VH-VL binders against q96il0. Designs and how they scored, part 392

Target 1, 167 residues: q96il0
Amino acid sequence: APERGAERRDTAPSGVSRFCPPRKSCHDWIGPPDKYSNLRPVHFYIPENESPLEQKLRKLRQETQEWNQQFWANQNLTFSKEKEEFIHSRLKTKGLGLRTESGQKATLNAEEMADFYKEFLSKNFQKHMYYNRDWYKRNFAITFFMGKVALERIWNKLKQKQKKRSN
Below, E stands for the ipSAE of ESMFold2; O stands for the ipSAE of OpenDDE; V2 stands for 0.75 times the mean of E and O plus 0.25 times the DockQ between their complexes.

## First folded at step 17 (VH-VL)

Design P25 (framework fv_ebrasodebart; at its last look DockQ between E and O 0.38; V2 from the best seeds 0.63)
Fold by OpenDDE, look of step 17:
Structure P25 (fold): chain C 167 residues (1-167), chain A 120 residues (1-120), chain B 108 residues (1-108)
Amino acid sequence: as target 1 above (167 residues)
Amino acid sequence: QIQLVQSGAEVKKPGASVKVSCKASGYTFTEYYISWVRQAPGQGLEWMGWISAHESYTNYAQKLQGRVTMTTDTSTSTAYMELRSLRSDDTAVYYCARDHTYLPRGMDVWGQGTLVTVSS
Amino acid sequence: QAVLTQPPSVSVSPGQTASITCSGDKLGDRFAYWYQQKPGQSPVLVMYEDSERPSGIPERFSASNSGNTATLTISGTQAMDEADYYCQAWKSSTANRVFGGGTKLTVL
């Protein structure tokens, strides 16, 4: 009985871009696209006098970003794997090798690849719908916290103005 | 009442697979994730992974990659965790938990646990 | 080794304040959660979002964070608070949940 090679599902290596912003940055930094997710990571600035609410907002944004990075890294890995399998299967069906006579990787034409994309999108449509739903829920929560932080900042500014007028 | 009810205890041989079920009730199943956590006898908690209610995506602990599969059945509001190639060190109580992924609420509801014993 | 470090045990007298720490790399960038587990029982969420209490959790439970350390504080500790306590956070880059090693709280 041929040992069914345990297909090591290559999990996307946890290689979040080691982009480190300058230590003296006073603003959020956007890194280059991650090699797995293709999403640009944001490095959030930490104010010296960060309020508890601002900290919560920052943490929520950070966790949401990581959730999103993980989703797309896995999705892109799945896409790449299925694409390769599709190409190999089609080439085999055509009696073509995986390499051209020139030694280049054999590719399919645009029409054949269009079929793959259509099939892939169809297969993953529901997954993407639920992802979008969850993404919107997270962003709604973030927006809500942003509103709270904005109000807190306004209130703090007003208190400071009152204190200056009383002195 | 919000509740997670897990399947009963399992005894397995090394190399076998186990599938634990977790039935959710009292809330909208599709609005939450399910996390799985295990605890070896006398040890701490170990997170295994999570799954979205619609099986839109999973996230597994690296240590268990390739051996664990999480699934859901939305029609029955049931989550499943399958662990393959069982070893003696997989002997543990396995918990399912409702996991808030949209808000920083953590794992707020836990199942009663399922003891899985792996013995030769 | 657990990514989050907790003291293995903490002992307090009844009515005293118990403090359990949880330290980890970049924990200051993540929310800390706390779980209580009594012998033979499932874990119970006692703190979320660093400092928020679920409904049904007594007010004597509080949590704070400073830098890369989260702290669970139990004021006026009672015998019923004797349990194992676990901190939990997200692991950076993987979105995995990670537990601390746990702290056994003994009420003497």
Scores: ipSAE 0.815, ipTM 0.930, lowest interface PAE 0.6, mean pLDDT 91
Fold by ESMFold2, look of step 17:
Structure P25 (fold): chain C 167 residues (1-167), chain A 120 residues (1-120), chain B 108 residues (1-108)
Amino acid sequence: as target 1 above (167 residues)
Amino acid sequence: QIQLVQSGAEVKKPGASVKVSCKASGYTFTEYYISWVRQAPGQGLEWMGWISAHESYTNYAQKLQGRVTMTTDTSTSTAYMELRSLRSDDTAVYYCARDHTYLPRGMDVWGQGTLVTVSS
Amino acid sequence: QAVLTQPPSVSVSPGQTASITCSGDKLGDRFAYWYQQKPGQSPVLVMYEDSERPSGIPERFSASNSGNTATLTISGTQAMDEADYYCQAWKSSTANRVFGGGTKLTVL
């Protein structure tokens, strides 16, 4: 079974995140998201002589991207579900059906929908605060691995310099 | 010590719901996610989804979308998984597991499991 | 959604090396994890980040992950290692954790 792709509807909340890869992987910089999805996959470069530690850094960045993309895909699903539930609740209170006589989904006017957007923004603010905390923790972990890679590369350069001096 | 203690076994009829609890102790509950994994008799492990301790991030396996709800209560360090519209093929042992949010360390602490039997 | 393929069973003699494979498209581009489950017990994490061993797991457990295949290797296999073993990885774009079908390791 194929994987479900991340999708964002026109009514999805804002909050597109941009992930900038660490400098050690400048070949794999991300372009802007396309206008429909907010996010696009990062295509990480895999050098032929990648060390095991460099592989772990790349995989951590890849998993973080997937974690982030799924969060925003879930935002779209939650937004759509809560919007429908809000509309259903307000239509029921007004004694109206869920569908028009033509079979099209019934909806509310802009003034009626303003209450939904206010409630959703309030809820989404708190969710984004905790999401940002987890995002920062992931960035801290990535930075830690970058430091380990940097030390490894300095060590390798020192070993090469020592060998050249002895030749 | 770090542990996850789950609620006891349940027997349910088709169409009913079940809610399994998972109480965490020995670590800072709000620093981790909780994953739920089930295992039908004689079968393999199936990931059901995860939830952050503040409920700011939930992700359900696509197979279970619409039937599963995961919640937490940070005041009691407890996670909950509710599965609705039960069928006989939902008979399984249900596990909770502590999951990492920021390091690729997997599910490092597991609950004892809760047998849910859905009888005909 | 079993994207990861494992052999249903592997048999080894005590003291021999057991190898359990896990195959998936481009699995080597993702972290692989391994869990051990003995009958009637909860799973136990035995390998993470492709090749890292949690504290308390014997050094005879090792793992690798490259190309389309992750491999759990148990050297000097003991009777206590008899268990079911599951690999696990992320499924792209859904961020679901996906388990392999499991491998029963038998120590004859």
Scores: ipSAE 0.601, ipTM 0.825, lowest interface PAE 1.3, mean pLDDT 83
ESMFold2 (binder alone), look of step 17: mean pLDDT 90; pTM 0.930

Design P26 (framework fv_ebrasodebart; at its last fold request DockQ between E and O 0.53; V2 from the best seeds 0.71)
Fold by OpenDDE, fold request of step 18:
Structure P26 (fold): chain C 167 residues (1-167), chain A 120 residues (1-120), chain B 108 residues (1-108)
Amino acid sequence: as target 1 above (167 residues)
Amino acid sequence: QIQLVQSGAEVKKPGASVKVSCKASGYTFTEYYISWVRQAPGQGLEWMGWISAHESYTNYAQKLQGRVTMTTDTSTSTAYMELRSLRSDDTAVYYCARDHTYLPRGMDVWGQGTLVTVSS
Amino acid sequence: QAVLTQPPSVSVSPGQTASITCSGDKLGDRFAYWYQQKPGQSPVLVMYEDSERPSGIPERFSASNSGNTATLTISGTQAMDEADYYCQAWKSSTAHRVFGGGTKLTVL
């Protein structure tokens, strides 16, 4: 039977967080860490009278969150894969099996693993640099819209106060 | 002028691979992502994936995982899409598009498309 | 898979208003984009961020969103507006782009 080549899943499957905030909540909720990205998703509150600007901000935050979740899910998958390959390679070089005599998964010592981490970080340094750049750009945009929403809310409160004084 | 220029039409046999190029000009290549979209004859648009200009971030459609590889060459401002293990149902026009990832502006510039025909 | 649903076709008389809907699960949490594709041509972005027009797109094009439905509106539809229209949004949790099935707009 031809060994069904392990379909190299280069991308992490979408972990749909089953966390649903209470329907009557008037605030953002933080979910548990995602199993792939290890990032905690935020469930954004939707006001009953959400302004177009507030909606835009919310959507931008949501898409940025998903962008970030997928990046780290992929990165963690890559990390796990490379880590396993490293361990296997080193064990093989040492003439050790993948399992101990007790049937446990063979592991490398802390020093050997430190070498892996150093190599991994070095290899992925540029990747992380560009990720950070893009992340900062997104967050800058979000922050800008947060400012706009804040100003809109202030203005709306002032208008309401003026209308109450005129009646 | 901002433009994406794709490689010419390809005819491939089933099981072969195809590599389509997309050369960007008129803008800073490194500030955008490239998305790839295909369209089978008489069908709708299908998103294949996107790649950051420095290959720091790649995201492929689930259906194409394991068969598609996207790459970039920043020195030439060129993106590449390789599709392996071609099947007849991979016959389509393949588009590259400039993808705004920092702002929600979508895919605002498209290549002219590359016809890939997979025939026995 | 987050499926964006569009009507397969819409017909409108010249000068009338065309409306194309796009519905999908959690579309209310994502930006909608609209693309126009004429026969033998590449898609063209006609609307972004639910309701924003790129430069060069006529003012007769507008878009809105309500709940999980995005709507492209073409006022005073012209013969040149005959094309396939695709909505697009991000798929929840994957950062994948998803297209609707497309709507053929016919100007009769």
Scores: ipSAE 0.866, ipTM 0.951, lowest interface PAE 0.5, mean pLDDT 92
Fold by ESMFold2, fold request of step 18:
Formats: sequence, structure tokens, C-alpha cells
Structure P26 (fold): chain C 167 residues (1-167), chain A 120 residues (1-120), chain B 108 residues (1-108)
Amino acid sequence: as target 1 above (167 residues)
Amino acid sequence: QIQLVQSGAEVKKPGASVKVSCKASGYTFTEYYISWVRQAPGQGLEWMGWISAHESYTNYAQKLQGRVTMTTDTSTSTAYMELRSLRSDDTAVYYCARDHTYLPRGMDVWGQGTLVTVSS
Amino acid sequence: QAVLTQPPSVSVSPGQTASITCSGDKLGDRFAYWYQQKPGQSPVLVMYEDSERPSGIPERFSASNSGNTATLTISGTQAMDEADYYCQAWKSSTAHRVFGGGTKLTVL
């Protein structure tokens, strides 16, 4: 059997499910696209001496990522379901089956599929507007906490400079 | 005064549907999500899902996916939760709660609860 | 399904400190929330963002969240604090809220 080898990772779904951050990384890093949302997750570094404020910022960024991934996973599921319903309806109108003569799932040509894509995008335009508003509000909150962290770090540097002079 | 007022208790037979309303007042309805949480008699809390006020984002607990529909009406500042194909284990008090979209504030205002009893 | 585990009950004498734990795998990597529910009443948010207290909640309520455990602490416990307490967090890698099983706090 081709390409199933001894390495189990080769038999898994697309790379998103197999991706794991290096244990020793000292920086945030970007993972492969999530299977359901198609978004690339950020894998956050957790420093040894993270302040409470730094922890809140990291958790807010992680929560925002999960909020985004869940929205698009839900939207992608709806897209797939409505796409199949559209194809089924159009094939039925044309007197064709759901499978080709070879047994593969029947589909429509690119011109016919363009009608579906236009209708889907138009239907969901307002939904995406309000989702974007909520996303911008989350990013404003993240920016606010980034500013607070930056101020905290400046203050800590001044304390370290004073400690060095005392020694 | 921020308030969530829910519709009254309901008795349903298995296989029926129930739709619970949650009317909000005292705040800008369109700036928050509404979460729904249920509690079977003598049991703990179970989160059912949330909906944004403009219906732009619905998010259902996996256990209830396919049986639950949440909607809103911004003109009346009212959220709705419909649970279909009712079973005896759906007997519970159903709460709506105001939920924050962009700050980790949790569910800070709760409705009084609606008892839904499923019995044959 | 991610599980938040709470002790079923905690008993304290009036004036003593009550501690209610909530355990979950890497729970300290997520925000923890706490709700109080008195008999016949709706839940009330008593802690959010791991350690923040809503306006109107007495100062004797505090909380922490680290490692696998979040802890709600009530100092100077009063009879009016008798209630069920639920922890809540987002389920890992989802935007779904999950509650602990609840803890019945009994004062004496």
C-alpha cells in the first residue's frame, strides 16, 4: 500500500492535525491550516516568568484565534452543505444521477458553479460585515493590552537598571 | 437596569419542539452575544451555544448540533432558542445570558430561567 | 469532551476560608470563570478573567488559575455564601464554553 510507511503521520489528514510546536521554541509560531476553518493557528510561546498582564494578553489572543477558527469552521460546513444541495438540485433538474458512470461524485461545470458562489457570497455578506466588526473590537482590546504590556516592560527595565547599580 | 426576561414554563411531549424567548432591556442589544445554558433538575449547568445579536455568528454545542436553532430580533431586543425532537432528558431549566464578544467577561447577566418539561 | 472536575461539596464554618477547586488539563492556559447559584435562583457571575471580580461581588471572593487548576477562594465565609459554585472555561481549540460539575458549599 503506497505511502503508508512506518511513520503514522503520513496516514493522518492534512498537516494541521499533525503539526506540533517545538517544545524549546522561545517565540510564537504559525502552524499549518486548520482542517475545518482553513486558518493557520498561532502557537503561543509561554515564557517562564510571564506576568499576569502578559498572561491575559496571550489568553486573549488565543481566545480570539479560537473564536475566528470556530466561525470559519461553521461557515465552511454551511458552504459545503449548501454546495452539495445546489449540485444535487441542478443535477436532478437535468435528469442526471448523483454519481458518474465511474461511480465518482457528479458535479457541475465552472460556469454553473459560479451561480452558486455568487448566491452564497451575497447571502452571507451582512453576516461577514458584523463578524468583521466583532473581530475589530477584539483586535482593539488586544492592542490595548499590548500597550499595557509595553509600559510594564519599560518599568521593569528601569527596576533592573537600578538593581545593577546597587550591586 | 440591565435585565433579561424569559418566556414562561412549557410542558411538551417527546418529539415536539420548544421555543424559548429572552427579552433584553437596559443595554445596547446589538453590542453583545446571547448564550443559552440549561440545567436538568438536580444537575449542573450545560452550555448550549451562543448567537450574536445580528445573527452573524451562531455557535452550538456539539451535543446539540442539528437539534437547536438560535435566532434574534433586534427590533424587539429579543433572543430565541428552539430545541427540536425533544426527549425526556431535555427536561431542564433553560437560561439565556448576556455574553461579551471581545472581552473575557463571561456571562454577566442571566435571565430568570424557563422550565421545559418533556413527558408523555 | 474536555472535563472540568470539581469536588461535589465543600463545608466550612462561618468566618473560615472556603476553597473550591476546578481541575482540567492545562486549564491555566485558558480564562477561568466562576458562577454562584443559590437554590431557586439564576447563576450569578462572581469571578472572570481568572482572578477579576465583577462590581457588586464582595472582596472576600477571590480566584486564581494556574497549571491544571483554578481555585475560587471565599474568605470570612458567611451563611449567605451557601450555594452551588460552577467553574467555566472554553473547551480546548474551540469557542465552546464548558462548565464543571458544580460544588455545593455548605456553611456549618
Scores: ipSAE 0.681, ipTM 0.873, lowest interface PAE 0.9, mean pLDDT 85
ESMFold2, look of step 17: ipSAE 0.658; ipTM 0.856
ESMFold2 (binder alone), look of step 17: mean pLDDT 90; pTM 0.935
OpenDDE, look of step 17: ipSAE 0.790; ipTM 0.918
ESMFold2, fold request of step 18: ipSAE 0.646, 0.670; ipTM 0.851, 0.863
ESMFold2 (binder alone), fold request of step 18: mean pLDDT 90, 90, 91; pTM 0.937, 0.935, 0.938
OpenDDE, fold request of step 18: ipSAE 0.784, 0.784; ipTM 0.914, 0.914

Design P27 (framework fv_ebrasodebart; at its last look DockQ between E and O 0.49; V2 from the best seeds 0.65)
Fold by ESMFold2, look of step 17:
Parts: structure tokens; sequence; C-alpha cells
Structure P27 (fold): chain C 167 residues (1-167), chain A 120 residues (1-120), chain B 108 residues (1-108)
């Protein structure tokens, strides 16, 4: 029941317009949702003349994405496991079987399932808070590297402009 | 100075469990991950998993999934690794190492190692 | 799951340059790390982020990572550099760390 993943709706990722040059954002592409994490992976563009600093930025962004996808894959697995255990526990308390007479999995009504969702959110609230802190720290580091790359590109343009004038 | 001090050597029988502690000092414990790495006698390093200081995120090596549990106690700046259903091939030196969760710095500080021997 | 392959041993004469390789599929797309371990001691980080050197590690240690291969280079190799060396990388599909099998550096 928690939000869809690394980008909570109220938290901006490192890839937003303030921190990512439009050209890089336009060349990167977003793939389909991962089966286990439900997150859409970013596939990063690799330019032909990638500088060492640009390489480090790309690797850091890739590792951050993988770090985030694994977190939510783990959370989704835990959610599914605990949901089934909750349903089975409540069915046993009622003296009901795990399957209906038609052979389909027995379920609980929406009101009963709401108890599960509330308990799961309460149990995991602190975990998600600290995960958000760590995710935010990673995005600060990425933003810092993006700034360094932007300055490097400006510096290279100034060097090239001076070189042409001397010819 | 930064230091990771581990619990003493253990001798266990097959099927038992072992819990190794790793007490951190000289840095802000809650700002870093702890990784666990083991090394069988005469063999190479094997990464086991990492855990955040607040236990908000754990990641275990696939080979050990279901047998390993990592925990922390932020009040004592201590990380723990428990390995269950021990087998003779779990005989190894177990290391804790500091890991940087948001910068790619690697395992920059290591504990002294804890020898765990699994024998009949 | 991913395998990082290192030669089991490398021998060099004192003062010569040692080169230890670490091979893995598209390893150059990941950060590579290097650790030194002397007999009876804990590992020590000697290179991180492909080519960065921690404070306290001599300048004769350098590293690179491109394509499928990361390389640790020790210039002016000394007897004290005799140790086992392990590469490490991030395994992309599971956010796991993976070590290479290790390379014993012998200084003769």
Amino acid sequence: as target 1 above (167 residues)
Amino acid sequence: QIQLVQSGAEVKKPGASVKVSCKASGYTFTEYYISWVRQAPGQGLEWMGWITAYESYTNYAQKLQGRVTMTTDTSTSTAYMELRSLRSDDTAVYYCARDQSYLPRGHDYWGQGTLVTVSS
Amino acid sequence: QAVLTQPPSVSVSPGQTASITCSGDKLGDRFAYWYQQKPGQSPVLVMYEDSERPSGIPERFSASNSGNTATLTISGTQAMDEADYYCQAWKSSTANRVFGGGTKLTVL
C-alpha cells in the first residue's frame, strides 16, 4: 500500500530539470516497470566522448537506481507474503478453509483487508522514513556531481573558444 | 579513530546458529552501512550482505538467503550477523566492514575478523 | 551470480611494475574496487571508484577499469606489497557486492 517507489510524490529525484541538463534528460529513456519492484528503470545515454567525471556520474546514477529497485522489490515481496499470512490467519480464526468450494483461493472482504493495510503501513512507517533519508542523501550526491559536470562542460567550451581565436 | 571490534571466536556443531557482533567507534554509526564478508581457510573473500544502521534496508547474498539475519543496535553502535543451520563449509573468518550507502567508497574499514569453526 | 575472474598469481621482481587484472562481463560499466590482504590480517581498501586512491595508500598504486577488465597497477613494487589482492564490483541485478577470486602477488 505504500507509494510506488523511490520517487515519493513529494520528493524530487536528482534527474529533475534543476539538476539535470535538458540534453541528458532527453537522451536518457525510461523503460517499462520492473516485475518485482514496479519501478521504471532509467536507461542512461552514453556519449561517445564521455569524460571520467561523466562516467562517474552515470555509474552513480545507475547504482542508485539499482539500490532503489532492490529495496522496493524486497518490500513488495514482504507485502505479498504478509498479506497471504494475514488472510490465512483470519480464515482459520473463522473456521474457514483456505479455498472456496470452487477451488479458488478464499479471500477477506474489503473491511477486513483494511485492517491488514493499516497494520502493514504502521509496521513499516519508520523503515520507509529512513529509506527516504538515505535516498535523499544519494540524490544530493548525484546533484553535486551533475553540477561538477556542468562546470566541466562550460570550462571545455571556454578553452575551445580561446583555441579558435588564437588560430 | 575509526574502529570495528568483533566478538570472539566461536566453535559450533552442524545445525547450530552463530551470532557475531561488530561494535563501531570513531564515526557516526547511523551514517553508514555495515557489510559482512567471510573467508574460508585458504580461500577468497565472499560477500554476505549489508544492512543500514536503522535496519531500514537489508540485502543478503542470494546463496545465503533464508539462513542469514543481520541486525543493528544504534544505541550501542553495534551490528550483528546471525547464520543459522550451520554446515562444515560455513567454517570461515567472518568480517564486518563499513560501507558507504550513498557514495561509491567501498569497504573502507574492516573489523579484525571472527573465526567460526563448524565441526562435529 | 556474476563472476569476477582474476589470475591466481602474479610474480614480479622488486622495483618492477605489477599488473593484476579482474575480468567480468561489462565490468567497465560498474565501479571497481581493490583490496589488499596480507597473511593473518584483515583486508585493506587500496583503490575505489575504479581509479581513486584512499589516503594512506602509496602513489605507486593505481587502477583503471574499462570494457570487461579492471586492472590494478603497482609501480616500483616493494617486498611489503606481497599480498593477496581482490577486486570487487556491484552486481547490477541484485545490488550485491561480488569479489574476484583473488591474486597472490609474489615479489621475488
Scores: ipSAE 0.647, ipTM 0.844, lowest interface PAE 1.1, mean pLDDT 84
Fold by OpenDDE, look of step 17:
Structure P27 (fold): chain C 167 residues (1-167), chain A 120 residues (1-120), chain B 108 residues (1-108)
Amino acid sequence: as target 1 above (167 residues)
Amino acid sequence: QIQLVQSGAEVKKPGASVKVSCKASGYTFTEYYISWVRQAPGQGLEWMGWITAYESYTNYAQKLQGRVTMTTDTSTSTAYMELRSLRSDDTAVYYCARDQSYLPRGHDYWGQGTLVTVSS
Amino acid sequence: QAVLTQPPSVSVSPGQTASITCSGDKLGDRFAYWYQQKPGQSPVLVMYEDSERPSGIPERFSASNSGNTATLTISGTQAMDEADYYCQAWKSSTANRVFGGGTKLTVL
């Protein structure tokens, strides 16, 4: 049985860019794309009178975001590594060096790269399916809690209006 | 009943590898992650990493990156943790635990633990 | 590394309220989990999502969070509650889980 080479799944370095929004932000802040995941991080606003349900929603969103960031950071690292390996392998097969005569990094043509992308997508198809499943489930849960928070806010506003009418 | 049953105790030499198994039962294996946690004698809990049931997502503790590999076998509902280049400080009880699904539930079920002793 | 800090030990008399704190950077932004571990046993989840109790956990167990501090509260502490308690949370930006150093609860 061929020793399935333990594919050293290089995990992305733990250095997801900590985007820090301005201290006086009264709303959710979207940062620039993270250098590893290429996802834009969101810094969630914390209301002064955050309800337990709002807090739960916020934390759920935060954890889901971190989960998503780490997934894509790892995926992008894997992609970059495999892409480089593919390029090197193909160049070697062609008897070409890694650098052109001009000293530039040798590249493959668009057709050859298309083969890589197709192969990569095929190889990672199941991974992406399961990711999507989990992503949808998480977002469904978040949406559900968003609905609950919305209802809570409506209810609280109605109670406040009633209290103001009674005084 | 939900159960996680781990493989038996292991004694290894420094530089060797160990592979611990964790068989899950009583729930849909594919809906939850498995985390691995270790505890050195007289020490606290140390999270090692997690894996999805289909190995689509792995997340390892930075300290263990390059030395740890987590895998799953969905056909047998079994998770595996391999730790390579063992050191004396890797002597610990290793736990598998059920981790999150789509909701953050923490480690709600644990294996019985596997003692791994690394000795010269 | 975002370290969750716990007191190494807490002592209470039977029937008193035990309080175990867990502090960490940005802990207010993530869920806290609490585990009980008795000698020679696997950890048991006693609190999740800051304040939720798993099935089978006594009502005397409660948890709260305030800012970057999570607190496990055991009301009417019993001798059987003597154990090590660990908090857990996600590490910022890495989705890694981190445990606190643990707190030994002694019931005197």
Scores: ipSAE 0.772, ipTM 0.908, lowest interface PAE 0.7, mean pLDDT 90
ESMFold2 (binder alone), look of step 17: mean pLDDT 91; pTM 0.937

Design P28 (framework fv_ebrasodebart; at its last look DockQ between E and O 0.37; V2 from the best seeds 0.57)
Fold by ESMFold2, look of step 17:
Structure P28 (fold): chain C 167 residues (1-167), chain A 120 residues (1-120), chain B 108 residues (1-108)
Amino acid sequence: as target 1 above (167 residues)
Amino acid sequence: QIQLVQSGAEVKKPGASVKVSCKASGYTFTEYYISWVRQAPGQGLEWMGWINAYESYTNYAQKLQGRVTMTTDTSTSTAYMELRSLRSDDTAVYYCARDQSYLPRGHDYWGQGTLVTVSS
Amino acid sequence: QAVLTQPPSVSVSPGQTASITCSGDKLGDRFAYWYQQKPGQSPVLVMYEDSERPSGIPERFSASNSGNTATLTISGTQAMDEADYYCQAWKSSTANRVFGGGTKLTVL
């Protein structure tokens, strides 16, 4: 995620549960504004003496962050589109117009909207299972590269210790 | 043996639509995305967009927004690209290419290309 | 704004080293990729993840990416290396894949 502390309840925006409809695809996430709006850039720190392996790890993490942000941007767009279509369909069934007498968009009550939320989760379940699979595959790859970087740093420390002993 | 086999050449008139297919074989279709890339005669490669195999999101080049639709059919391991409201400058060879894995490897396998000609 | 710029052509003698550049704003912050395309053929991936070489690509192909510039280097250039070469990377603001304009490599 773009905000390091946002997954837990640290500095989380209010109303987050209503903004993350597919709950099973969130990992105890309190939805930050970036997840809701998506496409906000995040800049990773670049150390001055970054090794080639460290560069690959950083770029992989950045690519994975952008992939994740793009997925949720698409989900938010799909959610909004299908929500309006559901409301429109149910208003027609009730014989009501799309606008109130004041010109405002007509809407449904919370119990009527519960049908939409259940339908949306059911319809999108397989897409979220494939997303979770790809998310875990990406995190496994990142963890693998973190291990390689850790080994590289251990070997560099051992080389420095060897040079000091020859002093 | 990984292959991407595309549908045959098309000749269209301005204003029509074209839908190009790309059948994948030799790998697990749902683990990759498909990118679409076109190349006008004598020109370079132009990225059009990509789609994941489960259609959970697509990303289209801004220039093509509103005219392009990409879909997949996982039961046949086939990706589709539809371009609507064709113009003469849409004349190009259209390629599908396999994109991304859990380690980004770029467009490692390409279809043979589909020539789409748009003429008066 | 965020376009990848390549020289239109590069010429080398057989056996010499060819260098093809690709310039873009903060390109070194992204993975860069290189493709070879011969006349009438589909593109072929020749370098990925800045400097990695796919199986089947000769060791004389190498690449680097830092700052604003990625470079494809072909040592001991052969006549069979005559082709168009394209760089590719992500555009920072949209996460779109973008191609450079292409470079025609000629081996005299």
Scores: ipSAE 0.515, ipTM 0.781, lowest interface PAE 1.8, mean pLDDT 81
Fold by OpenDDE, look of step 17:
Structure P28 (fold): chain C 167 residues (1-167), chain A 120 residues (1-120), chain B 108 residues (1-108)
Amino acid sequence: as target 1 above (167 residues)
Amino acid sequence: QIQLVQSGAEVKKPGASVKVSCKASGYTFTEYYISWVRQAPGQGLEWMGWINAYESYTNYAQKLQGRVTMTTDTSTSTAYMELRSLRSDDTAVYYCARDQSYLPRGHDYWGQGTLVTVSS
Amino acid sequence: QAVLTQPPSVSVSPGQTASITCSGDKLGDRFAYWYQQKPGQSPVLVMYEDSERPSGIPERFSASNSGNTATLTISGTQAMDEADYYCQAWKSSTANRVFGGGTKLTVL
């Protein structure tokens, strides 16, 4: 009995696009879409005199970004896998091979694919709802810290102006 | 009071599977994640993965990918961790821990641990 | 794999200050967490978000970060503080969590 080759579950290779911004950048950089998540990674600027609150904000943004990248990479892999399985199953049911006579990969028509998309969306509806909830909660927290950082910066500017007037 | 109560100790043979349960109480189960951490005898802590309460998001340690499955039952506020194809090196105390997904609060509450022994 | 490196052991006299370091690649970009584990017990969160204390953790516990190193500091160390301490952080590539190797704190 031929050893059924352990189907290497293609785990999304951890290769987040090594987008490296220029070392002298004083701004956040947006990279190209990641090949797995299709999300654009952001490289966050680190100020020389980063406050503890700014650092906290930066780290929270970074972790949230990585959470999103991981979620969508997995979701896209699942989608791709289920799509392929669906296509194969439908082709088999039709008595069609996986390849056309011209050697091209056999595809389903738009109507058949619409059924897949509908089923996939229905199946993953709750998953997407909970993702959105968690995404909003994370972004709310980020926005709250952004507000705090903005207030801190204003306060620091006011203190500096007062010190300059006193000298 | 917030509590995580785990299932009892398990003894398994190599190649078998084990399923550990973790019942949560004292908080809204659906607002938090559950992480699983193991500790081999005399060794450090090893993070295994996490799951949200609705099984909409899972993240497994690469080392355990394909062998571990995490699930939840929201009706009973119970998380489950299944580890398949057990080996001797899977002998460990397995912990469930609450994880805050929205704020980086770490594992703030832990189960009592479940000893899983894999022996021939 | 981003490995968090801790000293295997730290020894202090009662009343002295204990410092436990945790070093890792890009740890400066991630939050550090600290756990205390006593023999036969579950881990307890003692520090989160680099420097925040959970409710019920004594004020003698503090933490800081500098570059790629997180430090847990226990001021006025007591015999009851003898335990294993683990740092934890996110792994940048996979959003996995990773623990340090642990540090055994001995109070002499």
Scores: ipSAE 0.764, ipTM 0.904, lowest interface PAE 0.6, mean pLDDT 90
ESMFold2 (binder alone), look of step 17: mean pLDDT 91; pTM 0.938

